# VHH binders against Type II restriction enzyme BgcI specificity subunit S.BcgI (bcgIB), part 32

Target 1, 341 residues: Type II restriction enzyme BgcI specificity subunit S.BcgI (bcgIB), of Heyndrickxia coagulans (Weizmannia coagulans) (q07606)
Amino acid sequence: MNNLIKYSTFLISDLFDVVIGKTIDGNKAQRNENGTPYITRKATRNGFEFMIDGEKEKLYSGKLPVITIGNETSKPFVQEFHFFTGTKVNICIPKLDLNRNHLLYITTMIENATKMFSYSYTINSTRLKSLKILLPIKGEEPDWDYMNTYISKILSNMEKNFDVQQNDGVSDLRSLKDLSWSQFKMDEIFSINSGVRLTKADMKPGNIPFIGATDSNNGITEFTSSTNASFDGNVLGVNYNGSVVENFYHPYKAVFSDDVKRLKLKNYPNNKHVLLFMKVVILQQKVKYAYGYKFNATRMKEQIILLPTKADGTPDYEFMEQYMMRMENKVVGRTTEKEAD
Key: E = the ipSAE of ESMFold2; O = the ipSAE of OpenDDE; V2 = 0.75 times the mean of E and O plus 0.25 times the DockQ between their complexes.

## First folded at step 8 (VHH; framework vhh_etentamig_d1)

Design e72c (from e72 with V99D; at its last look DockQ between E and O 0.03; V2 from the best seeds 0.00; counts 0 for: pae E 13.7 > 2, unsure alone 61.6 < 65, placed apart)
Fold by OpenDDE, look of step 8:
Structure e72c (fold): chain B 341 residues (1-341), chain A 125 residues (1-125)
Amino acid sequence: as target 1 above (341 residues)
Amino acid sequence: EVQLLESGGGLVQPGGSLRLSCAASGFTFSSYWMSWVRQAPGKGPEWVSGISGSGGYTYYADSVKGRFTISRDNSKNTLYLQMNSLRAEDTAVYYCATDETEFDYLGYTEGMDVRGQGTLVTVSS
């Protein structure tokens, strides 16, 4: 249905009531694994910091889902649970009855909007309210159905590619400190495949994510209907140009630029949790390449990474998976496990 | 040093057309968002239009939407603004600006750090 989707600009304030979090008194707040998520201005983990017991009056217990945006990071996250947060976090409450998919679509558009203007664009509440984002329209109104369908399709494709391991299967409670770590070359762990050059001039508009060497928006720089040999999913995309070493997990099918390498596990089934673990491991190497050391394909293959190992010296993929499952559960507030960090 | 040079301004009758150009130097032009901003006599700066580095995304103020078209040629390091159906209220000095200029998507908020000398557009009968 190649109907040319029309887009229009909307103010955040037209779509959302924007409020800020309430300051949590450190003397009254305690870490509690069985508590409530504390959302901060972090750019990762959906803003999740840790679980806390706090004053009821400080709790955001209003309409869900909402979008949180940290002032400094400008990263938008969809929150589906009640949470504590601080004054440096904006809470965007939909004026309409929007679902998770709608908000996910909007978060992407927010990230795109901020990226286009400046990498250093700091969003405070005032600026956020005046932020314009592009949304698909039906007539003069946002096309909510399109957005919902679009995101649903992406998620469905992700689910097909992702054995959503039921979070109910956490059995490994070891901490990172409890493990032996060994050095591995990246080419020992990953099959590394290149993206394919695709210029904007050659791109047709569509719904397939195009992954570029960016450090934001999960690597998505465009949406296209054009596919090529790089068309892939359930893969870790690692930048070797642009924002080098930056990497994102892509559970969905996407097209990859020639500036991005596609990494898949050689000796373990590709899955969300292990690849997310690997993402963090790889990011630790970013500092080495930040000051002029060129990150190329050869160096990527030879890059040494530290991984938890089993007694036989092989990578402990099971642990990685379990660990990230635990972390995910904590973020979602579905687990009472102690921090394994 | 970043340099921007606007040109193409002049006197035009209402309903007429004009094409502005901005020559950029001193930076990787294709990597930056570019905007047109205008300032009318006695008024503050107004954001007019923006275009992404790649040219894939374009934005317009409501006041010019449907009449103005922003474009760029990255091979020539040049930004363009095609202005059609010009009105008296379009009379202003037009500036091109980089993404270093702070905008709130509604208009100019504070001092433009990176802009040219501007080009005057006068729409008068």
Scores: ipSAE 0.000, ipTM 0.246, lowest interface PAE 11.6, mean pLDDT 82
Fold by ESMFold2, look of step 8:
Structure e72c (fold): chain B 341 residues (1-341), chain A 125 residues (1-125)
Amino acid sequence: as target 1 above (341 residues)
Amino acid sequence: EVQLLESGGGLVQPGGSLRLSCAASGFTFSSYWMSWVRQAPGKGPEWVSGISGSGGYTYYADSVKGRFTISRDNSKNTLYLQMNSLRAEDTAVYYCATDETEFDYLGYTEGMDVRGQGTLVTVSS
């Protein structure tokens, strides 16, 4: 009981000075990518439209950070840089020296108040000034340290998730529909090397994975101490017998059956995420092999796959890498957290 | 442009209820799996629930099964999460997000790396 958090209501006008930004009409906003943020009443992207040049006297150049809230959308955003505003944008300027985390906590409470207290979703300056929000307290005062620590912990965990994506070099968030695509022969993209026959009778027990033409267990059918000329790693193993065109990425060293080809990229360093993208585009061909189209080494080399391209018509390996980093993380999260259907 | 706007979070006692909403725009909402994801202090992101584009299939994390109900209204482009019997461990920022990671040109829905700003749910005794 001694560690229970207590709450009380506070008026926005007791915590903030609320003013309307000096309007630059959207039709008159002169875009300049090196200019100053133009904040409007839109409900997403932190209220941001684009960068503009504007008259200095219309710039919000006061205390930072602040909260902006558009009349039409009622979505609060924290602003940490000076900005210009469009029509009907409220600026909530804290009366105390509050930091970004304090304001992020408060934006959530503003959202709650507009929904949970039957307050109109559409806000104007008068409604905003009279809005009551719930805040944690220490004694009778807002517990600013609690709010800061709470948000810091949440954002640190979110940044770890986004940091994994950011640490993986994610800077290209285009969707597949925004790309140019072209056809390529597999031989144009990959160095294709055969496995070497090693029968189960000839295998000695060990801890080296043996890759066979299966559709399961990452291609592993045995563990052996026997090696041969197929001993290789950091490759895509693609079946051309058995479960044809099934394929797996092998960062580790393994021995490969003569039913499995080892593929390495010709024009890009072998990269797990690029090869996993390639796994999917190769699997597009599975249907015709399931319907009796005979596969052989020559047909594998001449197999057409579709790949995204850069403006110069070459494969966009960097996009493939970034896209699969995002998709793999999302898929792993879904699998570890989902219930079975 | 794709936009997701979460709302409905707040402060609630253990055992209480909240209903989260997510307004979607800028894409064909009914074509996409949607999810709720949450992130609590000191923890990584946790997938909470997912729903197919038509609404015919719903999925839940073990930690919320039986207490939370995901739904969608495709005529209003809105995703919902009804949260009942709330516990302290449900405290987190809740995000709606697209849930599809398959390649669209392969006969799968396109994966979108889009989430909203989030809405804070605090469950406190």
Scores: ipSAE 0.000, ipTM 0.104, lowest interface PAE 13.7, mean pLDDT 74
ESMFold2 (binder alone), look of step 8: mean pLDDT 77; pTM 0.775

Design e72d (from e72 with S31D G56D; at its last look DockQ between E and O 0.02; V2 from the best seeds 0.00; counts 0 for: pae O 8.8 > 2, unsure alone 60.1 < 65, grease 31.7 > 24.2, SAP .76 > .668, placed apart)
Fold by ESMFold2, look of step 8:
Structure e72d (fold): chain B 341 residues (1-341), chain A 125 residues (1-125)
Amino acid sequence: as target 1 above (341 residues)
Amino acid sequence: EVQLLESGGGLVQPGGSLRLSCAASGFTFSDYWMSWVRQAPGKGPEWVSGISGSGDYTYYADSVKGRFTISRDNSKNTLYLQMNSLRAEDTAVYYCATVETEFDYLGYTEGMDVRGQGTLVTVSS
């Protein structure tokens, strides 16, 4: 298929009213098995600590479902019942009537966007309101039906595959250390195509992602209606300047800066899972370019990456695909297992 | 979390030798390229050497080729740098480093630089 899902950036404040919960101090929270959920900054179990009795005026009793996200931990969770909060818990209240599946999709995108925050770099309600997340679109609006269908499919798959791992489309369970590896030049593996210069002065506003040489926002530095010969999708965008060898997978159509190379596989169909495996092995070369080993066109083509191989010494693309499917399943399973605790 | 801890630095005479170690934890050490990076007083960081996860592929900056040897022991999660024929110009804080990545089925994984606190090597008569 040639039908790519298109994406656009949305601010959290475009989608949600963000408030801080009325704090019950953990030392003063009285446990009661028949009480009300106590939601904290905990990074697991849906933010849930235990059931409590609390002062009714501190209860979140508004619109449901909502997203909670704690400062410092930056882990978003969907809440479907009214609850009390511990310290520094943000409540994201949807401006539209969104269902649980819409919010589960959004929490995944928030989690991806917040990976740079830590306890030392507090995420507060101001920073959360300004957070950019990437959502699938239909026209210029979020594609709510796509998000709902995607999550419904994942949840249905989990129900079917409680004890059967092969039925998740995964048949190769080898660990990385059990494989044969060989070195390959990037030029052997990828067709490498340059972006095209499009300056901010020449750029007109729009909804097409513009990919620059950054280390954030999946490489998106602007949205434009301007296009050029770099307009492309289903590629790996690898920084040539700026944050050198930082790279992102772009399932959607985008316009690419001349500072970003578009990479497609030469000898295997472009495939999300294989390209995400490739992302990791390329990124392992970042340290030398970050610390004074200058990148140039010759060095990109000649950059050695290590890949799993078949017995005949060719790249094992099927393993790479299978491995990344397993990693994807672990992310989904981690969310489910944490909710069960 | 990924943690890297360097040791083995000290004061050494020109022409002398030192062996640096880096203890790694919080990740599958054998899957990652590791590097040594140094920063001399008043200068920017300089990449020194790199080694593949298996240890089979090694790379060196021109300034250290033939004098320094990078190695790793994956059974001990430890990276090493053997420094021979040391010169005054080798005086620096030495760091071990890698790139922390996380697999992401939506394609938004970013590479995050990880390095230790460093160990000081001083080459002085």
Scores: ipSAE 0.123, ipTM 0.613, lowest interface PAE 6.3, mean pLDDT 78
Fold by OpenDDE, look of step 8:
Structure e72d (fold): chain B 341 residues (1-341), chain A 125 residues (1-125)
Amino acid sequence: as target 1 above (341 residues)
Amino acid sequence: EVQLLESGGGLVQPGGSLRLSCAASGFTFSDYWMSWVRQAPGKGPEWVSGISGSGDYTYYADSVKGRFTISRDNSKNTLYLQMNSLRAEDTAVYYCATVETEFDYLGYTEGMDVRGQGTLVTVSS
């Protein structure tokens, strides 16, 4: 795949039929863990809010998979299950028979194209339809095979790095409120390694994600064939310059700029769910650094975070993992909730 | 308190040039993406241009590509928009804008949009 791929611009409306969700009547909708996913304009959790029983007429039961995009957040998510949603969520239905990998690739391109939007500039259905995204082409058409292969490779690399713990049955059903929380320094929890400076001038085009200190597109600012000592995967990339404190989990191998720190767990196997939990925890500190208090490497190490703890005062990594697994399972409709012993 | 103050607007002839400035205060300016947005009378807001916190990445709407240049001076907490080859359709109030997002342990909570009062650009013969 080292061949220079040519890209071209495509309109969303050329690739997708764009519709909006139907308003859910709050009086008729009931929260039910065994129900159907309710997708909202949330920027996280694949848009998942909670499971509900809703009116059948309000259910999106059309072609799958699709992409959902909240108007305000402009975050695209691939949905693989039927779902309820609202009028503030756009549903992008592929005009062609696209698979999950194709849509995942496209979501990345959408996110890149929309990163400049503000909340005041809502990406309504009209604007979304006119949105231009860059896609690899073969001739004049999108190169679907390339996209599929590209994403497959990323996923494969992720699987190698992610002991995808088999969705083993969720056994921990505790809520965040049920836990004791303690303060920890980030350097107690994480090994923190620096990225390496790589200028645009020194970057060669390629397929390896380059992680910059951006606040969008999962931190990906470029794709390169140039690697260096920062080449790493299954890490949490945290910005200490640029969009400070913003951070993204990278299950795939990537190159990291000198403005990004690579975080790995010190005392627990590095894994997706715990790192995603940590992502949210770290983001809680964003406000602190937004107004005059400068974030840097030293302060990052000394930054105090709150974590759930076991009775012995150590971080409850198992809970973190289980909690995030539960959340993920709920989003994907795979909730096998075992009654808490 | 986060404040943005736009300046540099005015009346200009078609084909003319204008430079807008936005003075930022109340936040770490260099940590945030900044954008210019404009709103013409009777029309909705239109995104014009954006720039990364570091200034390494710039983006433009198709309508202004090749004519407008966004830049920033982080040492002065100032955002700029150089507008060349101005057209009548560029007439609008121009706003400097940024976005803040809050999260909790459950994920997304609320976003805050911040913009100034705007500066009027009128392109007329």
Scores: ipSAE 0.008, ipTM 0.235, lowest interface PAE 8.8, mean pLDDT 82
ESMFold2 (binder alone), look of step 8: mean pLDDT 77; pTM 0.780

Design e72f (from e72 with G111A M112F; at its last look DockQ between E and O 0.05; V2 from the best seeds 0.00; counts 0 for: pae O 12.7 > 2, unsure alone 61.2 < 65, grease 30.9 > 24.2, SAP .865 > .668, placed apart)
Fold by OpenDDE, look of step 8:
Structure e72f (fold): chain B 341 residues (1-341), chain A 125 residues (1-125)
Amino acid sequence: as target 1 above (341 residues)
Amino acid sequence: EVQLLESGGGLVQPGGSLRLSCAASGFTFSSYWMSWVRQAPGKGPEWVSGISGSGGYTYYADSVKGRFTISRDNSKNTLYLQMNSLRAEDTAVYYCATVETEFDYLGYTEAFDVRGQGTLVTVSS
């Protein structure tokens, strides 16, 4: 069943109560490392400025988690702790009992809704309330389970796909903001190979993963002993039918359905860290196809993605690799990343 | 600094034609996917058309298919939109745009659309 996720438009005001922060009296606020987070309109560090002691009456101590959106910057952040803020920050309080993953998904959709006019679009509380975002639906309601699963999967994949035992040296400490980004076509970056049609009737039971165009279980739909020309490993499998744009990294050998494309790097040694980086990059394009833009093999090749670049304009694969290594180290608690991303 | 400057807008009668131009500077124009986006009064932004860096691939919103043609001259760093059979509903400020994105390992975090000041197209009898 081609479980194509259907999207619909929702108003922020339908999903959230929107309030503004209370201004902190600078004379009464003191920096204290053991204090409470002060969240501002800052577009980085999840809006965090510094820890402060402030008046209790000014503290947001309501329901958590929430989304904060600064005016002018229009950057949404999930807050999981009580915080101080100002009148130029909107606090979106979920009307439903939403978790961090739900809100993370929604922040992405908010960003997508505002990105087209980010330079001139100032979000005040009124505009924010009327902002329309796309969400996946089950029936007529947001599909909360899908959103949760989607984010959970991203997190889980990050944890599972990294070898916890590998402690590769990190030498590149640049943040994403420190980089120049350029547009590249998918076929410039990847060799793209098709899967092969293999019906269930033709499949013999075995222990080889069969990768279908699903959005779950790392793309694995069956286990088979049947192999074909699609037999491949250390590859990024991208769905172009079914759950389109969904993709999974496969460090192991697998057989791929005709609904999945196999992507490998053209101009850099194929490796898990870069491919995992690319996984995230490709997933960001999913929203584009939510509006009914049909995803197919041809369009996949021509799909534009944004990548960090070196001074010479080529993709910075080394950075991608190092970045994901850092993320791996952070996830496994081997290193403390000091980046304010 | 990336700069985009739209021109060619104006008043036109229904059924008329107009050609928009966008002059680009500050980046390698031919390396970027470019789009036209429009915003009508009281309405949200609407994607109109897109074209690949090489110009080999063009895409259109359903609302403008068959009427609008996007093109580019990379030698002149210029994007074009030929608009034919204009309708009242085509009235809007038209922007040429490209996209910059920042993300972390959890997904999309920041996006910016680089656009110009826009050019007004008014279709009225």
Scores: ipSAE 0.000, ipTM 0.212, lowest interface PAE 12.7, mean pLDDT 82
Fold by ESMFold2, look of step 8:
Structure e72f (fold): chain B 341 residues (1-341), chain A 125 residues (1-125)
Amino acid sequence: as target 1 above (341 residues)
Amino acid sequence: EVQLLESGGGLVQPGGSLRLSCAASGFTFSSYWMSWVRQAPGKGPEWVSGISGSGGYTYYADSVKGRFTISRDNSKNTLYLQMNSLRAEDTAVYYCATVETEFDYLGYTEAFDVRGQGTLVTVSS
């Protein structure tokens, strides 16, 4: 006998009020970089399309945080800001006062439940309400403190980085068109380290994110207590198979599938903003890998990326950092203004 | 918003040549990797060629190496594909393609595949 966490099943409808968002049709969504988030059925980017102007009457302006999940896509996302919705987006509104960490735990369990019960199971509002998820328990109730502590220990760095305070350290305002650019091989810029195979059969439930070759949930496909030589953090995880060249920044420690490479900067301290800039430049290669040009270790190291340069021809990491801080501030500034109103 | 418009397709005899063009707008063209993708009748899409933002690096599928040349003119925001020694199996709709990037409100970004409506190349005796 071990002192292990016990689990039980819970209905989504017992934990959440499930409603369909008031639709703004994608063809009628008027893009505005200073507007309000537009959340759709898409299975990536936290469901986010772009910022829009929309009628106040269609805004989801209720309790936060909530979970959004599109009919048919079955990808749940936590939303921490008010938003507009596209067609057939479910909003799961917690009946209890749950925080972001509770909902992150639950989104993982929703994905597990859909995987476990349906090799053809399609989510819609009715099925979502009837979906049963496994949660840790204390007595016969969900162990909310365990879930919060679990997620907090895994994602504490990312959780602090989503603070609503504006980053005021931006001083470089140059446009991308005003820069010198040069070409670099990826192996000049990154140390590139393989993941290590860890099969589902060898995984034990736990608190460590397992990063697979997926295009959603920041690359997290499982939570495990099992580790191996791939255990690492503060990296880009770049998909080597599956959703090739899709990549995510991991400030936290995780275990990485052999389908995912771990990238760290060689010539600059790893930090969120530079690595997020690098995410964009790597994704520019997506077309050829989406259409049959195989990505392999040699091609990854030899892959050419375009980077801004300083006058001496070296990469301008300081600009990359500043640029991404500026982009982040635009998003924070918009949401802070909406909260104040 | 990224816009790509292909032109220059048509009917050509085996062994002949065509030059495809792709007019680009809505982004800083010189900063983006560009590709040509083709789709033959009854088949799935196939990547053909790619070129770096400056034009300094080019890549080709094995099926077109030595016959096709990708190029770009960044002053005109135009991508080109010179196709020589054309074969019947080169018959396809040809698309220029890139990746549209967007900063999302969470401080992370993802990219989306973008391609034009295509231009038909028919290689027939």
Scores: ipSAE 0.017, ipTM 0.545, lowest interface PAE 7.7, mean pLDDT 78
ESMFold2 (binder alone), look of step 8: mean pLDDT 77; pTM 0.787

Design e72g (from e72 with W33Y L106S; at its last look DockQ between E and O 0.08; V2 from the best seeds 0.00; counts 0 for: pae O 11.7 > 2, unsure alone 59.4 < 65, grease 27.6 > 24.2, placed apart)
Fold by ESMFold2, look of step 8:
Structure e72g (fold): chain B 341 residues (1-341), chain A 125 residues (1-125)
Amino acid sequence: as target 1 above (341 residues)
Amino acid sequence: EVQLLESGGGLVQPGGSLRLSCAASGFTFSSYYMSWVRQAPGKGPEWVSGISGSGGYTYYADSVKGRFTISRDNSKNTLYLQMNSLRAEDTAVYYCATVETEFDYSGYTEGMDVRGQGTLVTVSS
């Protein structure tokens, strides 16, 4: 059977009750590592600042999960635990009983719809309520099961190497300060392949992630059925324009904007652990490009990154892999303890 | 919370020298690549220099190479910029900067530029 997914637009206010969180001012927030999450208009780290003690009357203690979105940052995040808010944080509370995956799909669509907002043109509760997003439909209603299944597949692909048990293969426990580091050109380390332009007007709706030059949602800005020569997987997608050098690992296949380069290792098998290490060392160069050090084709190839090295001066890919396996174990431990609470 | 505080700016004649300092707190300073960025009046910000976490590798914009020296003292959580042979075109507010990152298995960590309030350097006859 050849069934096409249909799409329609929906107002945020048709799907959500939108309220402004009860503010705890950041300079009055009492930090407590065992307290409650403090969610701000921060555009990174899921809006999470730190844990606090706060007045119980200011706690968002309602329906979960919800979406938070800051007025000035316009970055939507899914929240699965009760939280306190900083200033100008909108809370989108689903009118239906929606799960995390439904909201993750919706955050991607909100991100696309807010691309034109800027710091000087803030998104407030009124503007957020009138925002239109494109969702798959079943009849005239959103196809919640489709959205859940699609996101589940994406998340499962990202978690293929995730082990909820201890990882017995970790043997290298050196800290980053104990390593030898050397400079390498990105062209020495990666094969670097351009994305291919696909305009929004030429996209057909679908379920394939489209990777744009964004700094959130794992780089996903659209879902499409259209493909082109950029269709690829098991790569780093590195922003070439926009938020230059922001980057994400894509274990799944996706279509890549011409604003994003696809990177694969030249001299080591691509794997999640090494590529996630590479993500961080590439991000260390972001300040340079944010402040007028122009990025061009020559500079992309010649961009210097710092990598740990073996005694012979070559990259220590095995250390990079081992280090990220340790980080995997740390995440598994935190998730297991959190689920036990 | 990452905090960066610049100091050491002032008025100096062409050909003179200044040393800028940046006090850092709220993170493991020795693990972070650090930069100096400047913004001249009426212009956009410009990257000036960078240094690896250990201090072993330094980088300079072409406009300052040979005149400026970046350094760090990880025991004091302090970044420095020694500026020699100053010219009128070096007049700017100077910021120290870093990218707030964390190694993360999930891959959702984004880099956020962090800088201080800046210190003014004026090079004039």
Scores: ipSAE 0.012, ipTM 0.481, lowest interface PAE 9.0, mean pLDDT 78
Fold by OpenDDE, look of step 8:
Structure e72g (fold): chain B 341 residues (1-341), chain A 125 residues (1-125)
Amino acid sequence: as target 1 above (341 residues)
Amino acid sequence: EVQLLESGGGLVQPGGSLRLSCAASGFTFSSYYMSWVRQAPGKGPEWVSGISGSGGYTYYADSVKGRFTISRDNSKNTLYLQMNSLRAEDTAVYYCATVETEFDYSGYTEGMDVRGQGTLVTVSS
């Protein structure tokens, strides 16, 4: 059963009540480190500006968590605490009882959707309400369990795969929106090598991870002492059978099934940060196959992906690396002060 | 302000050729991936072709592959689409756009706002 995830389009207004913040009287608001978060339309620090004491009537003290979106930046953030904000910030209040992971998933989809707008695009409340986003579905409803699990896995993988000791030296603070994006074929970006068929009958017990076309456990289905031509590491394993398009980064040496392709960068040093970035990019292509388009080895090579690019039209690998480093820093609580600007 | 102005559309016989142009302003043209999209009457927008900022990479929808050629002149901030062997099903308003959605590699571009006014291409005998 091709357990392909199906996607459907939803309006923001179908999922959220959208309200705007209340103007804070500057004469009555005072900065206080022990106060309440003031969330603005800024595109960084989760919208956080500073802590303040403000009028109780101006406080958002409703349901949590919510998503805030600045009008000009269109950057969505999940807020988990009550906060002050302004009229230029939209507050998306879930109509259902959604958790942080659900909202994180949705923020990603919002960001993707807003990429289609002009550079001068302002997302006011009316436009936001009419914004269409793609979500995975079970039946006709969003698949909340999938979204939750998906985000949980990403977060877990980030924690496991990033080396905290290497996160020094972040210098690129650009956001995804600050970049130009271009399409590339997978075979232009990656060397793609096949796994090798290895049956359970031929597997001997051991300590080498065997990577199958699964969507869980980082792709590991068995541990074996049996190796073959697929023995490889520091590679992105992408499923082209089974759990199609699912992929995992493998910093360790592993054996790969014939249902998994091994991807390495062609024109940039193969590294975990870029490959983790690519993991996310490739996962975004699931929607293409959600509508019955069959994924196979040939199509994988020809699959077009969208990547950030430099002015010369080449992929911005440096950005990808830096971006993932920043993400790692955030996960481990080592966010640099520079990101606060 | 980002501005895109399409031109070159018109009436053409099946099997004929047409060359579309898109004049871009208000942004660093050479830094951005550009696309042609089209919308036929009663249908949603369809992605037609794309080209990288440098022009080094070109991509086409299956429906136009081998017939259409996308190009750009960054010195003139202009995007082109050479359309050969035109068919009736190619009839549409053609738009140039600065971006393509991450989810629409199948050619579905509903909701794309970064485009010009478009130029009408009619293929009819």
Scores: ipSAE 0.000, ipTM 0.228, lowest interface PAE 11.7, mean pLDDT 82
ESMFold2 (binder alone), look of step 8: mean pLDDT 77; pTM 0.786

